# VH-VL binders against f1miw6, part 6

Target 1, 251 residues: f1miw6
Amino acid sequence: MPHFAKPLLRNIITRNLFNSIKKKQCLQYLQTLRTLQYDGFTTVYFGETDIPESLVTGEDFSDGYYMPTPTWCVVHAGGSQGWVPWKYRMFLRDELCIKQEDNLFFEFCDVVKKAYGKCAIVVKERRRQDATRPKEGKETEAQAHVPSVVNLTSVTCCPEVAKSYGHKLLTLPSPYNYLNPLDSAWSSLKWFIINNRKEFCLQSVDGVYSYQYILFSDLISKGIERINLSKWRTITTKVRRWENYYLGKLS

## First folded at step 14 (VH-VL)

Design y6
Fold by ESMFold2, last read:
Formats: sequence, C-alpha cells, structure tokens
Structure y6 (fold): chain C 251 residues (1-251), chain A 119 residues (1-119), chain B 110 residues (1-110)
Amino acid sequence: as target 1 above (251 residues)
Amino acid sequence: EVQLVESGGGLVQPGRSLRLSCTASGFTFSDYWMSWVRQAPGKGLEWVGYIYSGGSTYYAASVKGRFTISRDDSKSIAYLQMNSLKTEDTAVYYCARLSYPTDAYFDLWGQGTLVTVSS
Amino acid sequence: DIVMTQSPSSLSASVGDRVTITCQASQDIRYYLAWYQQKPGKAPKRLIYDASNLETGVPSRFSASGSGTDYTFTISSLQPEDIATYYCQQYDSLPYSGLTFGGGTKVEIK
C-alpha cells in the first residue's frame, strides 16, 4: 500500500486540469487574435532563437568531455508581410541590460507602427516547469497567475509601451507552438547556417574572434534574407490552417 | 457519391418561418464546416452564415437574429431556420461545404432550393 | 462585415481580348481571397485561391494578383467558354470577417 500512489493519481488529475485550461487559453488567444485582425491590426510575431556557436563552427564537443560553448540569441519579428523592416539584434546570453531591453522594444514598436500602423504583437509564452505543472501550495496563483509584463529572455515586452503606439501585445500559449510561424523561420535560418557555414568561415581554425564575428554576422544576415515574403506566406498559411483547425474544434 | 441535397424551399408569406435541410453524403460530415449561400433571382451570391465543426455559428448582418444554422452530425444534416422572413429573403439557397482543413472557401455545393417570400 | 466592391458589374469583349476584373475590400484582407466562375444554372467553380494560386485543371489564361485591399483577376485571352459571372470572396479574419462576396462581374462576348 505505497504512499506514492496518491502523487501519481494527483499528477494525472493535475495534468487533465492543466490541459483543459490550456485549451481554453488557446481558444481565447485565437478569438482575440482574429478580433484584432478584423479590427485592422496587422499581426506581427516577435521572438528569439538560440544559435549555439557549435552550430556555426560545426565542432562537436560531446566526446566524453563536455565544454560549454557560447550561445547567441537572435531577436527578430515577422508575419504575412515578411520580416519587419528593422535590423534584427544579436546578443550573447547574459549580456542583457534592462535599459537596453526597454529601448529595444520601444524602438520595435515605433518601427512597426510606421510600417504597418496598429499591430497585434504576438510573443510566445516562455515555457517553465512551474508554469506547465502547478506548484503544490501555490495552486491558485500558478493556475490563474497572469504576469503584467510578457518577456523574452533577452527583451522585456511591456504592454504599456505597445499601447502607447496603439498596438496590442498578445501571448501565444506555450503548448501550441505550431501557432508560431517564427519557429519555422528559425528552423529555416538554422538549416541555412548548417548548409552554408563553410562558405562564410574559410580558414576557421586560423580566424581571429573579430574575423569570425564578421563572417557570422554576414551568415546570419544572408540566412534571414533568404526567408523572403513568399516563404513567409507559406509559413503563415500553414499556421493559419492550424488556427482554423483549433477554432473549428474548440468553438 | 459526394453530394449535398437541399430541401424545404417553397412559398411563404412575410413574417413567417421556414426550415431548410441539407443532407450530406459521401464524406465525414462531422469534420467539415458548413455554410449557406443565397442568390436572389438575377442577382449575385450572398453569404448567409456558417457553422463550425464544433457547432459555433456566424451570420451575415442581413440575417443575424432571424436565421439560425444548426447541424446534426449523427444524421449528416445541416439546417437553416429562417424566421421573420422578408421579401428581400427571396432567393435560391445553397448549402455548401467549406474546404477542410485548408481554409474557408467553398469546395462543394448543393443544387439549391428556391424560397419565395411574397405577400 | 467586410464589404467587397467588385468592378465592373458587367463587360463585353471580343474573343482574344484581355479582360480585367477588380475587387476592393473595405479593409485589409491580406491575401485571403478566392475567385469563382459561375455559368448560368450551375454552381460556382473556384478558379483561384489565396489571391494568386491557380486551382488544378484551370487554364493558364486565368491569373490573379493583389494584397491588402486591392485585387485583380485577369483573363489574358478571352475564349467563348469563359462567358460567365465572376465573383471574388474574402475569408480573412474568421470567424468575424464572414465569407463575403463581391457583387459579381458578368462577362459576355462582343
């Protein structure tokens, strides 16, 4: 008669409640998004991806002795209109400054206002273990907690900044990652890096850090450029088919 | 064998009600969004409303509050309940299937049923 | 209720002529627009979806383009079998946008 049997049953019940809440959040997200689109808001997906240095160099450090490599964070945005017309940003992990993050999102909101007018800015919910599985003794806050600020790990996305430009900031629920076209764009960029890194890193063993950064920046820039408007429309059309599927099933 | 067949059209007086039926065959009805489209004699196509596979309904402004779309997935039938009919509602009413899962454009049409609203 | 304004309401042209039909949406529908051909006594047939994509089996003389609010449908060389009424239909911000049609364009030879 083991006591651990109760935790297993509670885990099953907790996961069923969590999935029901996430379905409701998905439907609410889709209804809000489609209402904003109907009201004339341009949808823009704002997000980040990690590019470990090993992806660029092709070096494998997993041979018995793990040596952590630096990870670059790329921040950009796009949608059915293509990439937004602003310079993407690159950061090393742990280089972030709160003041720099605030200025970046403020600049972004200004650029998309000039390019598209009022926007529905979609940011993917950051997945965390406490967000996907409610903590014991914090049940009400964990299930119903709604943060006042939506963050990327590299950028603070302030709803008040978005509102000051007439934008609306939306959070995409975490378990519905196929509703974020940026994920496909990031995958395309990473495949471009893998397939073209040699052309930008000739003599990589002899390269100075500054020389490698110059080639890396060109590689990223070319990879982003290759994801043109036609590819963006293919990606957003696939996402829209998932959106229609969930709208049809959930409402 | 894939088809939609409308029924229930006829002559009615203004202010009265009429129910149209659309019987589907040859496909998994419960997976599809269904729509009603009408065409007044000598006029263009006018969307009336549609129903999601989950049952939620949406209507054109011209019929909202008067018309109700429903579905019975066990019988593969879509319904259009038309209340408070006006002479402007005189049309051929088509049942149509929306593309699944691609998008909300029409990939199958019925033959239509004529509804005449006349005093 | 997104209003689709289709122009012209009718036209006559000779065999071999280029025919152009336009639709203007009352708001941005991005590119979620289809074009249909309806011959008398028949159900409509979809020719083009997502503003510019030609359906399988549709002759290459049919084409379309546009984004935002302005859309164009073209028959590069009108044929006798192309006599029909043509409709645009938007399907943008579902469910709220509805599935509204343009008023139609009747195309005739002569």
Scores: ipSAE 0.655, ipTM 0.845, lowest interface PAE 1.6, mean pLDDT 82
Fold by OpenDDE, look of step 17:
Structure y6 (fold): chain C 251 residues (1-251), chain A 119 residues (1-119), chain B 110 residues (1-110)
Amino acid sequence: as target 1 above (251 residues)
Amino acid sequence: EVQLVESGGGLVQPGRSLRLSCTASGFTFSDYWMSWVRQAPGKGLEWVGYIYSGGSTYYAASVKGRFTISRDDSKSIAYLQMNSLKTEDTAVYYCARLSYPTDAYFDLWGQGTLVTVSS
Amino acid sequence: DIVMTQSPSSLSASVGDRVTITCQASQDIRYYLAWYQQKPGKAPKRLIYDASNLETGVPSRFSASGSGTDYTFTISSLQPEDIATYYCQQYDSLPYSGLTFGGGTKVEIK
């Protein structure tokens, strides 16, 4: 059980929070977010989490044969009002490379518009793996390049699409991913999966083989449902405190 | 004991300046946002302004440009510099701590100091 | 700034009565609301934070609820020591909206 919490904590702690550029980006993000909130935008966090099948099956591949198990991607959104009244999506990560669901973000934008009106949609910055080479060159004024497109693993989020629905798309800087309440929600989901997977298991015994089937969709559905409005409130309040901390420190 | 103590209040003429001090004790002052709240005689509470731990300040529109909040973390003191005082500025001025770590509620109050602006 | 409209401005009730105070925000303040008690000649004391959380040591007769723009503070059974002015306070959308109080409700005993 402790193995999944540790990586999340480690990732939060090991993130070089001391990069001046990233601090500035964080401040800009927070200022923009608060401005939008002041202007009456509802904040919604749109994101995805990966769920390896091994997490569901409990197969401890610790014995050295790392058989890559299929990974499922869950896409959903939430905010101070709980889960967005939009049906979460599940994809196989390997299939997502093939089927760009180009309409998913449109659908999402439409749903949140109907539910909340104008929204500040927050997404995580994609870690560019490739920026290892410090090109030595010019301190180009990091103009807050509003990325023209933010690509999630499974979904392309376009600022122009958001805008067409009256929304604003915001990118959360990567070192500050913990300012996304979805991270806590996903953690809760994963914990639920680990602790309750046996309840969703069907056993079939054939003369020679015993098969274990996990009702994966039901497991995920119940896990998501367990994160009720009260829990969301707690999570978002915590995030708000962190936001205020950085505003107070970085301003 | 955790406490805030205001000082510097008194009678002042319109157009004059006055500086209030708030001395904090019993807690790590540098970790907290500090705020000033005033209350005119027989009236409600009015937020004046606050200062972040990082030093940034924000003010109510009614005092913006005239009042300045500052802090000395080494001395655990917050200040309210009041310039161009008006009769409408007559009030008990409270120093207050905003709730730790980063909520903007008032969890600690001083006893207040009276400022009277009169000709 | 976010405007907090508090009602009533004053009320008189008997010991044991249920007292209700309302606070309406000019916009959704997302539960970032506190309630304060101020006794005569004293500094305010926070009773409730985050719209519904009771401060430690505060009697259980005090409660609050609300969401969005509408919030309610309740004293289930008014006691003589509850004579005070009560204020709501919001801090949503910092730093742009500032901190704002309601107008206050003076509670007296008949």
Scores: ipSAE 0.685, ipTM 0.867, lowest interface PAE 1.0, mean pLDDT 87
Fold by OpenDDE, look of step 19:
Structure y6 (fold): chain C 251 residues (1-251), chain A 119 residues (1-119), chain B 110 residues (1-110)
Amino acid sequence: as target 1 above (251 residues)
Amino acid sequence: EVQLVESGGGLVQPGRSLRLSCTASGFTFSDYWMSWVRQAPGKGLEWVGYIYSGGSTYYAASVKGRFTISRDDSKSIAYLQMNSLKTEDTAVYYCARLSYPTDAYFDLWGQGTLVTVSS
Amino acid sequence: DIVMTQSPSSLSASVGDRVTITCQASQDIRYYLAWYQQKPGKAPKRLIYDASNLETGVPSRFSASGSGTDYTFTISSLQPEDIATYYCQQYDSLPYSGLTFGGGTKVEIK
């Protein structure tokens, strides 16, 4: 009977350790971010959001035939200054090896340099799906491995590229994604899509067939535009409050 | 009490140098950007320059190349070194704290120190 | 540098009067504007930030609004203690653009 308690305890310990590590990472992130801010770096949040076509069409596939609907990826950036004056990008997440626009991050870095000067570019930590097997290896000192490359689904963010433009690339730990104001912006965008998609729908009749078209680009554009500077300030202020809380709690 | 106190003002001849000091108390000085603002007699406010927590500095065009802002965080003091002074530099000089990184407003002011440049 | 044009340069009003001051920027400053009160012989005090946010402890008779290039500061009912010079200040496009003040508005009581 006593043997069953061991796996649960291990899981609790591992969870606690994981939580401890992530807390430390969060503290380091926050400290670094503050330091950069004090040094005159403008904080910009760079990221992507997925927009399933079902969200746009409103098709309720609840009737069991889960037809995988195409998913769109929207890439943009924002912060306390509002949306970055950079043209957002949209990609289809198809199995087709969408040629990672290798130059997108370069372009972004150049634009923010021109707009804001030196920037602290914040990106979300990519969930390494494959890091299943903890290789048992050596307790090497957790040198804060600045990830050499942070891959977004559609964009590769390279710290060296950022550095070449005078920027700093920061990775937000995954458990603390809510400290990214861009997530709130994305939520707002999705809400807009759901509630206004009908206004962007066109009907066309071609002989025997009737077609319904959604002006997707216009829908996204208008959704993004509605997140004005005032909204961004509200969102970033909230995030800052949380940041301050954690800096106090985790210190 | 949170406060800034300027010192070092006085009468100086054109072409001479003067150094102003701003002593901060009641807050973590190293966490804040500091700035200098001046006001000529009977005139408006004019931004002179500011210094980041990290030490980077920016100046108004009117004083660039002549004035230097520095800070000593260990002493909680900001400095304004004024070289090649001109009669037009006559003003009350205020030390002010900036509210960065949230924004860049002046949230704390000293009482000012008068600098008079006259032959 | 961004130029802030403040008007009027001076005004005289009676106690209880509504007072309005305007500040125009040479370019869009995206709400990055504060208003300061400077009483005679004193340092300036910030009253409003981000174009419309009232500082803690500031009386509700003070308000401000605006967008783009045009901003307004209002005293709904002028009080004797409001005798001061008022200034607008912008900080748009740091660090490339400097901090700039309006020319000031002297408010007096008749």
Scores: ipSAE 0.383, ipTM 0.756, lowest interface PAE 1.9, mean pLDDT 87

Design y6
Fold by ESMFold2, look of step 14:
Structure y6 (fold): chain C 251 residues (1-251), chain A 119 residues (1-119), chain B 110 residues (1-110)
Amino acid sequence: as target 1 above (251 residues)
Amino acid sequence: EVQLVESGGGLVQPGRSLRLSCTASGFTFSDYWMSWVRQAPGKGLEWVGYIYSGGSTYYAASVKGRFTISRDDSKSIAYLQMNSLKTEDTAVYYCARLSYPTDAYFDLWGQGTLVTVSS
Amino acid sequence: DIVMTQSPSSLSASVGDRVTITCQASQDIRYYLAWYQQKPGKAPKRLIYDASNLETGVPSRFSASGSGTDYTFTISSLQPEDIATYYCQQYDSLPYSGLTFGGGTKVEIK
């Protein structure tokens, strides 16, 4: 049963309405998306999330100074039809890792073509680290480094690869990330992890890295499974109601 | 208390014009999309068109180019301007409110006003 | 305009019978479909939204399901007060899809 607070959404929309360029980008995105939907394209949201290992363990390293904990990147896709029938991917990521999987997007396009036919594949606009951070000068070495959290894609999403399968690749403009139902799915997954991590980590006296990874993968798999078709339709319907509200106010 | 009231129906000759009004009360009119739906005597419901809260309008193919929907938010009134009327436009015309926050199903209807197009 | 094909156009059933009405859309409408009840001389009343969600205050004998192009509305045990005409209505890819109704199904008691 969805609930919608009129004053809260109005405040969010009012903040964004004064940026004419971003308003035009949002309207163009919504118009393009709805045209593609009317033309029979299945909407699929493709994206990633970061799950720091500390979220699973709750551990804090106490060896005399702070060390960054490893962060896992989960890549998946879904929409009003549920999760795409595609094996999600997990990558271990450092803050400065630049890794590309050039065949992964090709494989993804093939899978969604076979499952749904032509798709509108929606990917969030990447946030550039320079664009979101004040200029601080040239900082030297890791000990002086002030880490910033950025959302990265581990997959290169080539428009020509999508086109070769009859798909259309569409970017969701950065300040309107709340129009991405994947973000709600990721929040649900992280909530599941927090509330169920003891069930998957307490079955062994000694967790070697590979054993801990297997249990972590089982936890992620169960969390993804819990976000069933009904939940996907709830979150896509909520996103659609926000899309309609914004479309109605802007046009 | 929360209601829509249509007015302006009547007998009109083919080729002439008629304007319907829909007066809203009991809710914040400017927040809602408004629509017109018609029902020919003994027939089913037919969507005519709607107007967004921002003012953009969209029409069924059967009336596009002949009918115009507008709104006056200060008076809480929606209008349907019907030009070049045809005998097949004879119907009861309902004003309807679309659900907030912008779901596009109808959650409030007026009583309807009859428009008869005949010579 | 998306064409909604509703069947049957009328039906007659006994009190207590299960009644089923179908709507078929000319293209995928992504579960964005509502069902309405209209009694003679009155404006329609919404019973179901988003294909399967029962509106608050609507009796539990009403239900609906469907996805893609095919949608079904069911009255599990027909009551005398259920005599009405029922309509489906899509609201999919706005603004381009329009707000198209099915042709209606008149439900009567034998």
Scores: ipSAE 0.596, ipTM 0.814, lowest interface PAE 1.9, mean pLDDT 81
Fold by ESMFold2, fold request of step 21:
Structure y6 (fold): chain C 251 residues (1-251), chain A 119 residues (1-119), chain B 110 residues (1-110)
Amino acid sequence: as target 1 above (251 residues)
Amino acid sequence: EVQLVESGGGLVQPGRSLRLSCTASGFTFSDYWMSWVRQAPGKGLEWVGYIYSGGSTYYAASVKGRFTISRDDSKSIAYLQMNSLKTEDTAVYYCARLSYPTDAYFDLWGQGTLVTVSS
Amino acid sequence: DIVMTQSPSSLSASVGDRVTITCQASQDIRYYLAWYQQKPGKAPKRLIYDASNLETGVPSRFSASGSGTDYTFTISSLQPEDIATYYCQQYDSLPYSGLTFGGGTKVEIK
């Protein structure tokens, strides 16, 4: 079928071109990262993870009526030196009020400058799955009327802020998330939550009802603490093996 | 059974050229990064350069522009082309395999081949 | 190229002595450093990788530590078969760092 062959051929050509572009982006990322490391920049991975409330409580909402579950966004940073000595941040994704700490990235850049000197700050690339939406309805009011994006997208990382502290902001290409050691750290944190959440519960009685309270902040803090320097070096070594693999194959 | 064997060393006059070969056996050569390391008589080890599995090459400053590393994966051979040789290039030249993909440290060495650059 | 300054250049010690060799990098190499032993007339042999990891089959009297720019290699009780020249080698920010060796330390008995 000539008709069906034409759509498949165009799709295959498009996918091959996209893969080739992403491979070149990966090589460019790795070359830039290694150049910065050679030039004495300390590598720091800055990022976020989502922790659904159901992961913390252990409650299964699938046997009831649909309801949105709150999701917490944890923002932190680390690398081969361990966690950055910086107080991690938590944001409630389902918050209705619009509040944002405009100085968060500025504070982060100051802290890592004092701790490590000039840094290569690596953040994950945001996927461009809806590139036509900004063109359609491109108005300041349209962007201003998406307030949950501001509260749910953690922190805006500005390259000019990083540059003002002598840092370099580097974007890790989306399909190569396994080159981000912070993702492994987040997985370890979530595993800790699943296996230890019961030890962070308090119970009280109010009349005929029993309530459970979860020491959520303490649970998260302890989980982060348990990802020590040794675990960070294990994670970083695994990422470096992937980096070497791609450097060897792509260059 | 896993080994590297260098060949092509010998006496050569300053300003001339010489090509060394490194024949690999017992492993999948195309998967590995390969390197050349030299040792002048009575002196320490000096890294010369390496070649990625993808073919890109990198060199020490002392030989950059004069030496060229290449590989033929179909024959499992690495080469070191040395041009504009100087008396300071007199050394035993080792071919070495890097511990890919683990990291860039040396896990297999040849026996070395002597290159003497002398009038 | 990252410069590796290794000291001492040579040493003599008695059997059973503790021997310490140091390497200093011209910049932070994090922990990407290996130690090699080279006996006369032979190719080098790797003893330690990633600053402190002992290669399989290497006697436990060998150890190493360090991070950043400063690294140490220790033989806790020198044996006659440990007569060799020892080298450190960095492999930090590839490909740009190169694979630079220290100058070597010749270890002798007596």
Scores: ipSAE 0.629, ipTM 0.836, lowest interface PAE 1.7, mean pLDDT 82
Fold by OpenDDE, last read:
Structure y6 (fold): chain C 251 residues (1-251), chain A 119 residues (1-119), chain B 110 residues (1-110)
Amino acid sequence: as target 1 above (251 residues)
Amino acid sequence: EVQLVESGGGLVQPGRSLRLSCTASGFTFSDYWMSWVRQAPGKGLEWVGYIYSGGSTYYAASVKGRFTISRDDSKSIAYLQMNSLKTEDTAVYYCARLSYPTDAYFDLWGQGTLVTVSS
Amino acid sequence: DIVMTQSPSSLSASVGDRVTITCQASQDIRYYLAWYQQKPGKAPKRLIYDASNLETGVPSRFSASGSGTDYTFTISSLQPEDIATYYCQQYDSLPYSGLTFGGGTKVEIK
């Protein structure tokens, strides 16, 4: 009688296995990161955040007219040294125009090389939406996760490109995104936007029409600038504590 | 009261073994990394090793392979097993707690126990 | 291991004097530095953590700063009770770097 492990047990087992795998990935990430740091690599977190227009305008679209508000994607990098001396980029996320600027990651790698030397570039793992069905296949040996190309919305992060500049590309496992200090930085940016957007509004009157313009670029720029080195230090220290926690717990 | 108390120090001959104990009280022992630091007479502080809450251990190169740190969370005790002792191992040995939750600073120290390795 | 070079090894100053101790790391330790005070015959006590944060209950005459590889500990006005040996300690690249102390600075009063 094939023991019909109750679907619930399978789900629990799968969840537990998933959790186990993710824990292992986290540990590996942390060990690799620390190794690189020990080897003199400067850790740089490279990432993006989405800023919906509604966040900037303060418009409450709660009244059911889901007008797809344009979403801006901000790309930048930072670490214990603060923001990298690379100009942040903003992209409009249109369903159609993911203009991946193929050269941005090259530019970024060059800039950080010049600024810091060899870098451990940390990017978040993009949840492959499509990884629905774990194909039952073969216990593929935990092949050393060759850092796969990480596609950000607007930038392709290629390990080979990073390597060509003497850098190492690391992927932060998705369940542990809070180990990326950029998330805190982005939260701070968003907070700044919400609280200061009115200061960046210009009113123009054209005849009978009054227009409000938001200086979006200035708003973002000032928001980024507000996250100074001291703030970065605080954020990275917090992340470090969490890293140590997981190292201690998972090792 | 939050405290660490070392015991087990004494006079020992070279090549012999000695086990030190560190008894913790006043805090949740299992949540903390524990460490040993030694100080030779008239010398500076030297980190010996530490043990994670999960049980993993790391050691200074000077004691690696000879010393072993362990812990019994049920008793709130950390141990330092010292094997193949050398004269240069003569020191006051301090048990120390590393900062919670995961800073690796020494935020709590015992009073130390003297280990003398002499022929 | 990350090497911490502490200077000077000893100093003698008068009550009320400004005392400065430096610690240089062999690599960037990203502010993961603490300063300890050890009085004669006593266990060390942490005074400062994260390069510049003063521990609770520590007098304000104690301060520290630094970045990268270079860190400084300062006593703005030396008091008789400050006679001690001071140590810096780093933990930047755990577990690989270990916990490393500086060589210590003995502070005496003239």
Scores: ipSAE 0.591, ipTM 0.828, lowest interface PAE 1.2, mean pLDDT 88

